# VH-VL binders against q9umr5, part 281

Target 1, 268 residues: q9umr5
Amino acid sequence: SYKPVIVVHGLFDSSYSFRHLLEYINETHPGTVVTVLDLFDGRESLRPLWEQVQGFREAVVPIMAKAPQGVHLICYSQGGLVCRALLSVMDDHNVDSFISLSSPQMGQYGDTDYLKWLFPTSMRSNLYRICYSPWGQEFSICNYWHDPHHDDLYLNASSFLALINGERDHPNATVWRKNFLRVGHLVLIGGPDDGVITPWQSSFFGFYDANETVLEMEEQLVYLRDSFGLKTLLARGAIVRCPMAGISHTAWHSNRTLYETCIEPWLS

## First folded at step 12 (VH-VL)

Design gj40 (framework fv_mavrilimumab)
Fold by ESMFold2-Fast, scan of step 12:
Order: sequence, then C-alpha cells, then structure tokens
Structure gj40 (fold): chain C 268 residues (1-268), chain A 123 residues (1-123), chain B 111 residues (1-111)
Amino acid sequence: as target 1 above (268 residues)
Amino acid sequence: QVQLVQSGAEVKKPGASVKVSCKVSGYTLTELSIHWVRQAPGKGLEWMGGFDPEDGEPVYAQRFQGRVTMTEDTSTDTAYMELSSLRSEDTAVYYCATVPYDWETGRYSFDYWGQGTMVTVSS
Amino acid sequence: QSVLTQPPSVSGAPGQRVTISCTGSSSNIGAGFSVSWYQQLPGTAPKLLIYGNSNRPSGVPDRFSGSKSGTSASLAITGLQAEDEADYYCQSYDTSLSGWVFGGGTKLTVL
C-alpha cells in the first residue's frame, strides 16, 4: 500500500490546478490517498505565510495521524515555503518525501505579474521599500522577497524566510532544525524555463550574490553553517536534485515526463 | 452583463449529427472557457466537456469521447458543440456555461448559463 | 448512477431550515476539490448558488450557505420560502473520470 500524499498549492492556486498530478499518481500508484489542501486559495494566498502555516498545520495533523507509516508532501511554488515551515514547527511530523516543485527556497528577486498587479509602478530594484516595511510583511509574496542588493534589510525585516532558513537567529532554531531533519527525502525540482521564480536556482537553494551572480547551495552560508540541516541531509544522501528544462511555472504539476522522472520515484 | 445565447431547438433522426452554438456577449472567449452540460427530460445534469481554462484545449467526458467535438471561434465569440451518431438517449436540453477563474476565491465555477437547446432524437 | 450522492428529495415548511447533503469520495471532494451548488427552477437553466464550498455570488441571499467536510458537502437553506422550491445540484471535479461531476439532484418541496 502507498503512503498518503498531501499537496500544498501556491500563489492564487486552486486544487483544480493539480488534477493532472493526481491523475498521474493514480495511474502509477493506484489506491494512493491524495489530498490537495483546499485552504488559502485565491486572494487568501496573499495572507502572511505564518498564518498559512498554522492553517495548513491544522489540516495535515489528522491526515498524518491516520498514516503511521508516513506521508509524502508535494508542495508547489510558494507552497514549498509553507512546507519548509511545517516540517520545522511540527515536532511530530512523519513526512517521508518532501517534494518541492519550483519553490523559491532562497527567496524571489524578479518582476512577476503578481507583484505588478499589487504594485504596478514598482520594479524589482525598489520593491524592497515596500516589502521590508511592517505593512509589506503582511503579504505572503513579501515574506520571501530577497533583494540581493539590500541583504541587510532582508535579514532584519523578513518575518518568515530569513527565520526559516536560519539566516537570522530565532529562539526556536535548534528545535526547528531537529524537526526538519526528520524528513526522509528532500526532492528539489525546478528549471531555467520556469519564467517566474527568479533566479530559478532558488528552487535548489542557490541565489544571487550582490553582483547578481548565482551561487549554488553548497556556497551558501545557510548550507555551510548547516543552519537547518541541508548539509546533514546532503551527507545522509537525502537530497535529490531534479532540474528540467522546457517547463514553465504553471506546468510543473501537469507535465507527465516531469512527473515520471522527478516525482514518481519518491512516492513509496 | 455576461449573456450566453444558444441556437434554437432541433429534431434529428438516429445516426445524424447536431451542432449547437453558444454566442457570448459581455466578455470574450479569450477571457473565459465554455463548457457543455446536458439534461435528459426528467433527469439530472451531465457534464459533456469544454475548453480547459488552464490548458486551453478541449476536454471531453469519457462517455462522449469519439462522438463529441467542441470548437470556439474567437472572432465571433461563439462556441460550438457537435454531437454525432445520435441515439434516442441523446434527447436532452444542451446547455453552455462559462467557467471563469475567480481570483478572489481561487475557484472555477459555472457562473453563467445559456438558455438551453432542446435536441430531440426520434424515429 | 451519480458519482456524487444526494437525497432525491427533501421537504420543509415555510420559515424552517432544510439541509441537502452531497456525498463524494476520495477521487473528488475527498481529494480536495471544491464544491459548487446550483438551483434549477422548473423550465429554466441552472443558476449558480454557491461556489468554492461556501461563497455566494452577488444577489444570492444569506439564507443559502454551503459547507464541506471530509468527503461530503452540505447546502443549508434557512427561512425557507415558497420560491425556494426547485431542484438543487452539487458539483465537484473527479480525478478518476478526469472531469467535472454533478450530484443526482435533490427536489426541494415547500409546503
């Protein structure tokens, strides 16, 4: 029998967006119980990420309780950051595979339709003025805005990502690291043709330096200091990297080849 | 504001085909998807298919696969549903409906419905 | 026959509360897909009544409310009025059929 799969969506998403993914799972792993969490949909996806983490936590607890052999998480885009926090704040999670679909794990620094819709006259170079204010931090998208030219402001103002990545100290950091390390596998998926996640290597814990040169995961202080367990997971053989070209941001959950190559092997 | 106007009632013999039209006003077909739902006399609603609002391609219910074709003409804002090899069991009112994305709730809903087209398959 | 199960009929007196259930499975409501409800007056096209489990379109009275729990959904009608007499259909998406599905419909009688 297969472990249940829990799906956490992204910005402005609905459960309908995952219909193809659920079909693929049913074809390859018939009988798998798959639940797309029907929370924080549409405009509600703009709520602060810590608020979303609390709501999703309440939804996953009964699912995990019914599956003593463990569960798998598939978390898309912004949802990957929600799942990062879930794995850290839950001291009793039983997640085997955490599959991150094109999530900005080190943050976002790019002009997107969502940002233009909210702040039409802003450019990525000046969005830090809004996002790193207390008001801006009430929007999920600003919770993972990471301006590489104002890293000091990011470290001081980010109420979510800087804390969950261990880039700024937090009293719960040791417990969060211990909890995150209970995950069986961290499967990272993303690619150069995504078109939304900027830089796309953020999905693999790479990110811009001050000159907008991408430094990969192993060059990040977060990894080198093992702030929440990435170095430990990699040494354990628990990190899987699955980059794929030719896939746009809204197609990660509906591409069969991507599913067969990067997701299917991790759904025991 | 959004209005769907369907073509008139049709009577067909078994084995024939029927093509029902759905004219959209108030919005354009580039902004929304049209789906088709039928209802046999005294029976419930049955989804037949429509243009997937995310993929932009037609998708059909399994029982109609091979018999139904759905097309859209964006220049006239008109959607079409053609059903072939008609049987008496195909006697029904055929509805078109809009399936827009509601960004406030993140949901797809069948918001506006046409008046329906009665298709009778007899003798 | 229907993938989503509704009672074929319910009845209530004016001013009372009635509920209509919609029972699905792990391939539809249980998989996390939202539920919409439609009202169909005799001889008319269906009208969207509730979408996204619990949201009302503009013009739908507060007397109509929707909820979802587990594999099932429910439509509640309070302050029942004669004008509410109609057929009610629930709807969701089903991954096993790769398509939208409707409940069998519930005839509401007000007397």
Scores: ipSAE 0.799, ipTM 0.893, lowest interface PAE 1.0, mean pLDDT 92

Design gj41 (framework fv_mavrilimumab)
Fold by ESMFold2-Fast, scan of step 12:
Structure gj41 (fold): chain C 268 residues (1-268), chain A 123 residues (1-123), chain B 111 residues (1-111)
Amino acid sequence: as target 1 above (268 residues)
Amino acid sequence: QVQLVQSGAEVKKPGASVKVSCKVSGYTLTELSIHWVRQAPGKGLEWMGGFDPEDGEPVYAQRFQGRVTMTEDTSTDTAYMELSSLRSEDTAVYYCATVLYDWETGRYSFDYWGQGTMVTVSS
Amino acid sequence: QSVLTQPPSVSGAPGQRVTISCTGSSSNIGAGFSVSWYQQLPGTAPKLLIYGNSNRPSGVPDRFSGSKSGTSASLAITGLQAEDEADYYCQSYDTSLSGWVFGGGTKLTVL
């Protein structure tokens, strides 16, 4: 029978937002047990990502324990970063497919309505002043703010993304890499018409250099140094790239063609 | 804040259609999602359908599909529910309710309810 | 039966605690969809009591509390008052039906 699926949402999402995704899974893989984790919803989605990782960890442990054949993760937007950290900090996860739906895996450098709500007068060029403060790092969105013009500040101040990407040293890095490498498949999904994730290639581990030219995953130091296992996974044939044009940020979990093309094949 | 006022009671013959209205005050229909719930005398609540707050399109419960049509007139802030091919089993109080998203909790709920419209189907 | 199962009745004396259960399945509460609770006094429209499993709207006293575990939810009423005598309904979303569902309702009698 099919492995259970765990869904981790993004900023200001509700479990209701995934109803179409669950209906697609039921149609193509009837009998699949799908659980949307109803934690850190609404305003709580702004809490520090390490706090969210702890809470989601407590929720996934019993689900994974009941599924000795493994589980699949579908993680949307900010939720993809939570799942990245979960796979690193859990010594005993049994995740087969980690499906990342338009998540800013190398960070975010672009204006969004969410940022404007929290910091209404800030421009992307000056958000580094707020986000790279200790106060700013108490907000999830600042945990993955990656200003390519102030990369030294990002490396020193990021309490989350720089650490899980291995861009700054951490005592647990070797264990985190070993744990992450247990994943069966890393399925990366995103596209140019998302409109929120900036650059959209961040969903595929690409990112801006200091001139705002996008460098793809294979040109990133984290890949070249194999900091958390991307190069090893790619060599193993475990990384799947599934870009799709024409899909806006809030539609990744409700587009049937995307589901059939990029998600369905990885739900065993 | 939000107030829903429904049209008055109706008596219909079997096979007829009924159209119940729900006037929104305090906010506009463009800011709200209206759903319809009925209750037969002495029975429980039954969801019929409504405008999906995320998709913006009407969705109907399976057992009413083909018999119910829900529409909105934003110029008058009035939502409508039309039920056709009426049977005695359709005798019920019909409620409209708002479906609102609470950004603080990330939750949807049926926050405000109309007073109800009694529809009696009898020969 | 209703896809969300509630006991048809529950009773208690003034000042006591009563609990009303709402049992779902893997297609609704078990899938992660939240539970709301509604109070219906005789001859009136339903009133939102609890939303999002455990949140109270303004004006609802803290004597009313909600919880969710696995495929089930519960409404607890402490310090029972005569005015609490009403019908109570749970509600969630169901992916098998692609729609909202209500429990069958529980009549609370204050002895």
Scores: ipSAE 0.824, ipTM 0.907, lowest interface PAE 0.9, mean pLDDT 92

Design gj42 (framework fv_mavrilimumab)
Fold by ESMFold2-Fast, scan of step 12:
Formats: structure tokens, C-alpha cells, sequence
Structure gj42 (fold): chain C 268 residues (1-268), chain A 123 residues (1-123), chain B 111 residues (1-111)
């Protein structure tokens, strides 16, 4: 019998967007119980990420409790950051595979239609003025805004991403690291044609330096210091990297080849 | 306001085909997705198919696969549902409905419905 | 046979509260797909009453409310009125069937 799968959606998204993914899972792993968490859908996905983490935590607890053999998480886009925090704050999670589907794990620094909808006059160069205010941090998208030209502001003002990445100190950091390290596999998926996640290597813990040159995961201080366990997971053989070209941001959950190559092997 | 006007009632023999039309007013078909739902006399609603509101590809219920074809003529803002190889069990009122998916709400809804077209299959 | 199970009938007196259940499975409501509700007055087309589990379209009174829990959903009608006498249908998406599914319908009688 297969472990249950829990799906956490992204920004301006909902369970309906994952119908194809669930159909693929049913075809290859018939009998798998798959639950897309129908919380923080559409506009509600703009709620602060810590609020979303609390709500999703309440939803996953009974599912995990019913599955002593473990569960798998598939977390899309912004949802991948929710799942990062979820795995850190839960002392008792039993997640085997955490499949991060094109999520901005080191943050976002790019102009998108979502940002233009919320802040019509903004540009990536000046969004730090809004996002790094206390008011801006009440919006999910600002919780992972990472301006490489204002890294000091990001480190000081980010109420979410800088904390879960261990880039800024937090009293719970040691416990969060211990909890995150209980994950069986961290499967990272993303690609150059995504068109929304900027830089796309953020999905693999790479990110811009101050000159907008991308540095990969192994060059990041968060990895080198092993702040939340990436270096330990990699040494354990628990990190899987699955890049794929030709897939746009809204197609990661509906591409059969992507599913067969990057997701299917990790659903035991 | 969106308004859906369907073609009139039809009586068909077993083995024939029927093509029901649904004229859209107030919006264009390029802005809306049309789905078809039927209801046998005194029975419940049964979804038949339509164009997926998120990706725009046609989808048909498995029961009707191979017998139903749904098309749209954007120049006249008219959607069509053709059902072939009619059986007595196909006697029903056939409805068209607009189906939308709102990214702001993350929800789909069957917002507006046509008045229905009675199709009677009898010998 | 309906994929979503509803009681065939419910009844209540004017001013009372009634609840109509919609029971699904792991391939639809249990998989996380939202539930919509439709009201069908005799001889008319269905009308959208609730979408996205609990949202009301403009013009639908707040005495109609929807909820979802686990594999099931519920429509609650408070302050029953004679005009509420109708058939009520729930609807969700089903991944095993790759399409939308309706409940069998519930006839509400206001006595």
C-alpha cells in the first residue's frame, strides 16, 4: 500500500489546479490517498506565511496521525516555503518525501504579474520599500521577497524566509533544524523556463549575489553553515535535484514527463 | 449580464443523433467556458462535458466518450453539443452552463445556466 | 448511481433549520476539491446557490450556508420559507472520473 500524499498549493492557486497531478498518481500508484489542502486558496494565499503554516499544520496533523508508515508532501511554488516551515515547527512529523515543485527556497527577486496585481506601480528594484516594512510583511509574497541589493534589509525585516533559512537568529532554530532533518528525502524540482520564479535556481537553493550572479546551493552561507540541515541532508544522500527545461510555472503539476521523471520515483 | 439561450425541444428515433445549441449573450465565448449537464425526467443532474475553464481543452464524461462532441463557434458566440447513437435512456433535459475558474478566488463555478432543451428518444 | 451521496428528501416547518449532507470519497471531496450547491425550483434550470464550499453569489440570502469537512459537505438553511421548497444538488470534481460529479439531489419539503 502507498503512503498518503499531501499537496500544498501556491500563490493564487487551489486544489483544482492539481487535478492532473492526482490523476497521474492514481494511474501509477492506484489506491494512494491524496489530499490537496483546500486552505488559503486564491486571494487568501496572500495571508502571512506564518498564518498559513499554522492553518496547514492543523490540517496535516490528523492525516499524519492516521499514517504511521509516513506521508509524502508535494508542495508547489509558495507552498514549498509553507512546507519548509511546517517541517521545522512540527516536532512529530513523519514525512518521507518532501517534493518541492518550483518553490523559491532562497527567495524571489523578479517582476511577476502577481506582484503587479498587488502593487501595480512596483518594480523589482523598489519593492523592498514596501516588502521590508511591518505592513508589507503581512503579505505572503513579501515574506520571501529577497532583494540581493538590500540584503541587510532582507536579513533584518524578513519575518519568515530569513528565519526558516537560518539567515537570521531565532530562539527555536536548533529545534527547527532537528525537526527538518527528520525528513526522508528532499526532492527539488525546477527549471529555466519557469518564467515566474526568479532566479529559477532559487528552487534549488541557489540565488543572486549583489551583482545578480547566481551562486548555487553549495556556495550559500546557509548551506556552508548547515543552518537548517541542507549540508547534513546532502551528506546523508537525502537531497534529490531534478531540473527540467521547457516547463512554465503553471505547468509543473500537469506535465506527465515531469511527473514520471521527478515525482513518481519518490512516492512509495 | 450573461444569458444562455438554447435551441428548442427535439424528438428523435433510437440510433439518431441530436445537436443542441447554446447562444451566449452579454459576453463572448472567448471569455467563457461552456459545459453540458443533462437531467432525465424526475432524476438528478449528470455532467457530460465541456471545455476545461483553466486550460481550455475539451473534456468529456467517460459514459459519453465516443458518443458526444462539443464544439464552439466564437464568430456567432454559440456552443454546440452533439450526442449520437441515441437510446431511450438519453431522454432528458440538456442544459448548457458557463463554467469559470477565478484565480483570485481559486474556485470554479457553474454560474449561468440555459433554460434547457428537452430531447425525447422514442420509437 | 451518484458518486456523491445526498439524502433523497428532507423536510422542515417554516422558520426551522434544515441541513442537507453530501457524502463523497477520497477521489473527490476527500481529495480536497471544493463543493458547490445548486437550487432547482420545479420546472426551472438549476441556480448556483453556494460555490467554493461556503461562498454565496450576489442575491443569495445569508440564511443559506455551506461547509466542508473530510469527505463530506453540508448545506444549512435557516429560517425556512415556503419558497425554499426545491431540489438541492451538491457538486465536486472527481479525479478517478476526471470530471465534475453531482450528488443525487435532495427534495426539500416545507410543511
Amino acid sequence: as target 1 above (268 residues)
Amino acid sequence: QVQLVQSGAEVKKPGASVKVSCKVSGYTLTELSIHWVRQAPGKGLEWMGGFDPEDGEPVYAQRFQGRVTMTEDTSTDTAYMELSSLRSEDTAVYYCATVSYGWETGRYSFDYWGQGTMVTVSS
Amino acid sequence: QSVLTQPPSVSGAPGQRVTISCTGSSSNIGAGFSVSWYQQLPGTAPKLLIYGNSNRPSGVPDRFSGSKSGTSASLAITGLQAEDEADYYCQSYDTSLSGWVFGGGTKLTVL
Scores: ipSAE 0.749, ipTM 0.875, lowest interface PAE 1.3, mean pLDDT 91

Design gj43 (framework fv_mavrilimumab)
Fold by ESMFold2-Fast, scan of step 12:
Structure gj43 (fold): chain C 268 residues (1-268), chain A 123 residues (1-123), chain B 111 residues (1-111)
Amino acid sequence: as target 1 above (268 residues)
Amino acid sequence: QVQLVQSGAEVKKPGASVKVSCKVSGYTLTELSIHWVRQAPGKGLEWMGGFDPEDGEPVYAQRFQGRVTMTEDTSTDTAYMELSSLRSEDTAVYYCATVSYSWETGRYSFDYWGQGTMVTVSS
Amino acid sequence: QSVLTQPPSVSGAPGQRVTISCTGSSSNIGAGFSVSWYQQLPGTAPKLLIYGNSNRPSGVPDRFSGSKSGTSASLAITGLQAEDEADYYCQSYDTSLSGWVFGGGTKLTVL
């Protein structure tokens, strides 16, 4: 029988937004138990990511306990970062496929409607003044704000992303790496027409250098130092890259071709 | 702020069609998602369909597929529900309602309802 | 027969607490879709009472509260009053039907 699927949403999302994804799964893998975690919805999605990780952890534990064969995670947008941290902090996770659906894995550096709503007078060039303060780090979007022109501030102030990426030292880093490496498959999905995730290659662990030139995953210090296991996973054949053009940020969970090409093959 | 005003009661013969209107005031129709729910006398609520607030296309309950058509006239801020091939069991009060997303809570709800339109199908 | 199951009726005296259950399945409430509750007074249109499992719209007294656990949801009414006598409906989304679904309704009688 099919492994249960757990869905973790993103910024300002609702479980309703995943109705098409669940219908696709039911059509191709009938009998699959699929649960969208209806936590940190709406404005609560702005809560600090470590707080969200704790809440989602409490919700996934009983689901994983009922599935000794393992579970799959489908994690959308900001939710992909929550899932990264879940896999690191859980000593006993049994995740087979971790499907990251257009998530800013190396961070975000772009002007979007979310940013304009939250900080209407700010531009991406000056948001570092807010995000890298203690107050700013109480907002989820600032936890993965990665200004390539102020990388020193990012490394020092990021309370979440720099730590889970192993870009700054943490007492638990060795255990987090060991836990993350237990994942069966890391499926990375994203594309150039997303319009929100900036740069879009962040979904594949690529990111801007100081001149805003994108460097891909294999050129990142995080990968080269194998800080949390990316190089090890790639060597095992456990990383899947599935880029697709023509898909906007809010359409990743409702495109049938995307589902059939990038998601369906990894749901055992 | 939103008010939904529906057309008046209708009496139809079996096999006829009925078209119920729902006029929006206090807001523009283009910014709302209108859904239709019916209730037979002494019975419960039954969702018929409506414009999906995310996809922007009409979606119909399977039971009514092929018999119901939902349309909108943005120039008059009026939504319509047309039901064809009427049967006695279609006798019901038909409601229009707005389906809204609360960015505050991340939730959808049927937050404003019309007064209802009684459709009686009798021979 | 309804996709979401509610008791047909509940009753209570003024000042008491009543609870109305709404039982779903893995294709709706169990899949993570939220639950809304509607109050229908005799001869009137339904009114949104609770949305998103536990949120109250402006104007709804805090005597009304909602909760969700697993495949089920509950509406609690404390300090029951005569004007609470009405029909109550739960609602969620169902992926097997690809649509919105309502419970069968519960008639609340205030004795």
Scores: ipSAE 0.834, ipTM 0.911, lowest interface PAE 0.8, mean pLDDT 92

Design gj44 (framework fv_mavrilimumab)
Fold by ESMFold2-Fast, scan of step 12:
Structure gj44 (fold): chain C 268 residues (1-268), chain A 123 residues (1-123), chain B 111 residues (1-111)
Amino acid sequence: as target 1 above (268 residues)
Amino acid sequence: QVQLVQSGAEVKKPGASVKVSCKVSGYTLTELSIHWVRQAPGKGLEWMGGFDPEDGEPVYAQRFQGRVTMTEDTSTDTAYMELSSLRSEDTAVYYCATVSYNWETGRYSFDYWGQGTMVTVSS
Amino acid sequence: QSVLTQPPSVSGAPGQRVTISCTGSSSNIGAGFSVSWYQQLPGTAPKLLIYGNSNRPSGVPDRFSGSKSGTSASLAITGLQAEDEADYYCQSYDTSLSGWVFGGGTKLTVL
């Protein structure tokens, strides 16, 4: 009798990486239909996020149509941003729980092995020159690069994150907010030992100001303006925050204690 | 170029144990995940277990749990599979194989295989 | 027991096309786990033929192709040659068994 679960992966992931998560779900909620969307794997995870949103949208439509009681989304890392956009662009989604698993919801400003591989001579302080170009915006990782020292460039050049966060205007913003607000629960998961998501509070809609001081969600303009519905969701009691220490970036989908504490309660 | 070389054929009596080796060449064992697959005469392939490429811990198929032990000696680049309490039904060719992640496609595969070791359990 | 179902045999003439099916369930292929295919010539170890549903390793001819839909996968072989006579196995991951699973195998005979 459980609602089906759709899993959206992150950068350079495979469906194999979610085997433990699926096994935990089967143990606690036997009979749940769980589908890991096997799209944009490997190097294709670097494609522009709007392209990924379109592909994942085509995959989730038939699953949602067959589940009139609703579905749950579990979206890992970069995949959490894909799911944010899915919930906004779909006029007819029936998502109950949206479980965001260590996703950079306000963006990324930190050196990682992925960035060093793609841009070997760049430091985080210089990456804005590449990412905020038209060429850079053809890479998913640049779509959520958020340099707090060049916020004006981020606002003008970000083709994805600034738009879905309502930080820059978009013709569809009102419809996107209406669609997003249909979600039953927004479950935010992350922690200080992630080691990749920088700042880690980005998973909870916190982010750096110009002095690299982290401001939490309630101090963000996107929250205060209710740009896509965070303030409304929080007022409804629909936002769940589940921080956990001791978990590295690649372990969020394979830690039993995390699953039992942060994920299991939201899989009706 | 990865090569896997296995130990020679074994003949064992019921109740004995057998330990098959798999020597890695052309790469270091510490960067590979070795799995074991067996095939009884005229039958299909059966996965027994191996070192999980993400967790780094050995995982065994339920049928073999309690009877199989998989270990590695990194100083000699050799992986081992020991099967105890042998029965006639354990007569099979035992293969080692590497499980690798391809970052370009985001996929895992059993990409290199040893030549196989015939284990015969007979009275 | 095999949790992935393959036909026990298929046959074709040189130059023809054959297709080998691999039927899984919601705990493996249906859950989103990818499918690999292996060729086993008589008396030899299995060789990786297709991985990740449709990718060919270096050295595998483009006559071999793989596809996946729903809970099933297929291996297609075009331009059959005598050297293709072998056993073919599909493989995926299964969450109910917490492990890798192989299909029962298909013997291809080239007539």
Scores: ipSAE 0.834, ipTM 0.911, lowest interface PAE 0.8, mean pLDDT 92

Design gj45 (framework fv_mavrilimumab)
Fold by ESMFold2-Fast, scan of step 12:
Structure gj45 (fold): chain C 268 residues (1-268), chain A 123 residues (1-123), chain B 111 residues (1-111)
Amino acid sequence: as target 1 above (268 residues)
Amino acid sequence: QVQLVQSGAEVKKPGASVKVSCKVSGYTLTELSIHWVRQAPGKGLEWMGGFDPEDGEPVYAQRFQGRVTMTEDTSTDTAYMELSSLRSEDTAVYYCATVSYHWETGRYSFDYWGQGTMVTVSS
Amino acid sequence: QSVLTQPPSVSGAPGQRVTISCTGSSSNIGAGFSVSWYQQLPGTAPKLLIYGNSNRPSGVPDRFSGSKSGTSASLAITGLQAEDEADYYCQSYDTSLSGWVFGGGTKLTVL
């Protein structure tokens, strides 16, 4: 029988948004138990990411305990960062495939309607003043704000992303790396027409340098130093990259071709 | 607040079609998702279909696929549900309702309901 | 047939507490879809009572509360009043049917 699938949603999202994804899974892998974690929905998705990690951890423990053969994670947008941290803090996770749907794995640096709603008078060039304050770090979106023109501030102030990426030292880094490396497959999905995740290559661990030129994963210090295990996973053949053009940010979980190409093969 | 006003009761013969209207006031139709739910006398609620609040396209319950058509006229803020090939088993009260997203909680619900339209199918 | 199962009736005296269950499966409530509850007074349209498992719309008294656990949900009514006599329906989304589903309904009688 198929391993159960756990879905973690994104910013301002809910379980209803994944109805098409669940229907695709039921069509191709009938009998799969799929659970969308209905936690931190709507406004609660703005709560600090470490708080969300704790809540999602409590929800996944009983699901993983009932599935000794393992589970799969499908984590969308901001949810992909929650899943990154979850896999690092859990000493006993049994995740086979971690499928990251258009998640800003190296951070976000772009003007979006979400940011204008929350900070209407701010531009991306000035958001570092808010996000890298103690007050700003109480909002999930600021936990992965990565201004390439103020990298020193990002490294010093980020309470979440800089730590899970091993960009700043942490006492638990060695244990987090060991735990993350237990994952069977890291499936990275994203594309140039997303329109929200900026740069879109952040979904593949690429990111801007100080001149806003995108450097791919293999050129990042976190990869070269193997800070949390990316180089080890790639050498093991455990990283899958599945870019697709023509898909907007809210459509990753409702595009059949995307599902068949990038997700379906990893749901054993 | 939103108010939904439906067309009056209809009596139809087997094999005929019926078209029920639902006029929206207090808000614009373009910003709402209208769904249709029926209730046979003395029975429970049954979802028939509606415009998906995320996709913006009509979606129909499988048992009504091929017999039901749901449309909207934005110029008059009116939604329509047409059911064809009527049978006696289609005798029911037909309700329109709005499906709304609640950003505080991230959840959807059927918030406002029309008064209902009784459709009787008899010889 | 109804994919969400409710008891056909419940009863209680004024001032008492009653609970109405709604039992689903892995394709609806168990998959993580939220539950809403509707009250239908005789001869009227349904009215939203609870949405998103436990949230009350403006104007709904706090003696009505909802909860969800596993594949099931419950509606609790405390301090029963004669005006609460009505039919109550739970609702969720079902992926096997690709649509919204309602429970069979529960008739509440206030003794």
Scores: ipSAE 0.812, ipTM 0.902, lowest interface PAE 1.0, mean pLDDT 92

Design gj46 (framework fv_mavrilimumab)
Fold by ESMFold2-Fast, scan of step 12:
Structure gj46 (fold): chain C 268 residues (1-268), chain A 123 residues (1-123), chain B 111 residues (1-111)
Amino acid sequence: as target 1 above (268 residues)
Amino acid sequence: QVQLVQSGAEVKKPGASVKVSCKVSGYTLTELSIHWVRQAPGKGLEWMGGFDPEDGEPVYAQRFQGRVTMTEDTSTDTAYMELSSLRSEDTAVYYCATVSYYWETGRYSFDYWGQGTMVTVSS
Amino acid sequence: QSVLTQPPSVSGAPGQRVTISCTGSSSNIGAGFSVSWYQQLPGTAPKLLIYGNSNRPSGVPDRFSGSKSGTSASLAITGLQAEDEADYYCQSYDTSLSGWVFGGGTKLTVL
């Protein structure tokens, strides 16, 4: 009776990382069919996001086809960006709740251990030189690298995020917006103690201006222009914001209080 | 490079406790997650528990909860599994194994195994 | 009672192909948890043969391959050899039990 739940992981993740989340769902909604898509795991999570979108699309089609009453998506970290693109490119998705779990929806600009591991000689101030090259755009993390001090380069070079956010023109933008607006609920989750997503407000469509002052969603041109439907969704009452302090980046899928407060209500 | 060496065979009376050790060499214990799996004679493999590689705390299979305790001594790179209130059904070979994360594939597996410790519970 | 179901035995002739199935449910393989396979030769500890559905660790011949579909996984052995006589176990994670689970094991006999 409960709608199936599809889980899309993040950078360097595996399905094992979601064991606690699935256990919580089984406890509160017994009988729910939950599928963690074990595609683009580990090193493959570095593949270009458009490649990942194609693969995840092929995996979700049969699940959606078997659930005429709809499905829910829970999408973690960079997986939230994959899910945003899925909702835009699929003309026939039947997603009710899209639950975005600490995903850098407006991009990433921060020095994290993941970034230093991948680019050990680079600092956040210099990463634009690599990420905004054709070679850099072959890596998922560079697809959502958003340097607020080089916004012109981001807008011209980003092959993924600038396009799905409608920050740069694309022939399919109108169709992508129409498809995205089919979603029942957009549930945004994140918090100040994440430690990886920078700024953390990126999970709520906030982001840095050129002075690294965070502007919230309602002050973003993306929202004001309604480029892919955020303003329309908010007016419809379809956007849910659920910030929570005290949760680190790798703990969003394993915190019971977070689950009960922010996720459980949206899994009917 | 990883090698796991377990303590020797034990014979115990019903109601007693047994503590099996697993010495790690080639890596430090802090880099590894040790799990315990048993096998009754002529039977299959049964997971008992281990240190969760992500949470860093011990997790036990439901049927052993309350009877099993798993500990680690990082100064000697040795993991321990203590099983109490022994029954004849606990007669088995007990294995320790490392659970490793393979970053290339994003997968966990039980990649290195100890030689096994035979525990016989007889009256 | 095994959460993951394997046939108790399979057999084949030298040089042939055998397949060992591992049938799970929506709480394990169906939930997206990966499947590992272990080979246990008589009198020895299990040895990792396949991890993460289809990956071979160093030293495992390419005649061993793994696959996963829906709630099930399979181990395929091609070019069967006498040395392959062993017990084979599949393994996954199960959310209803909050733990790792093994299949009941399959004894492979090379005829």
Scores: ipSAE 0.810, ipTM 0.899, lowest interface PAE 0.9, mean pLDDT 92

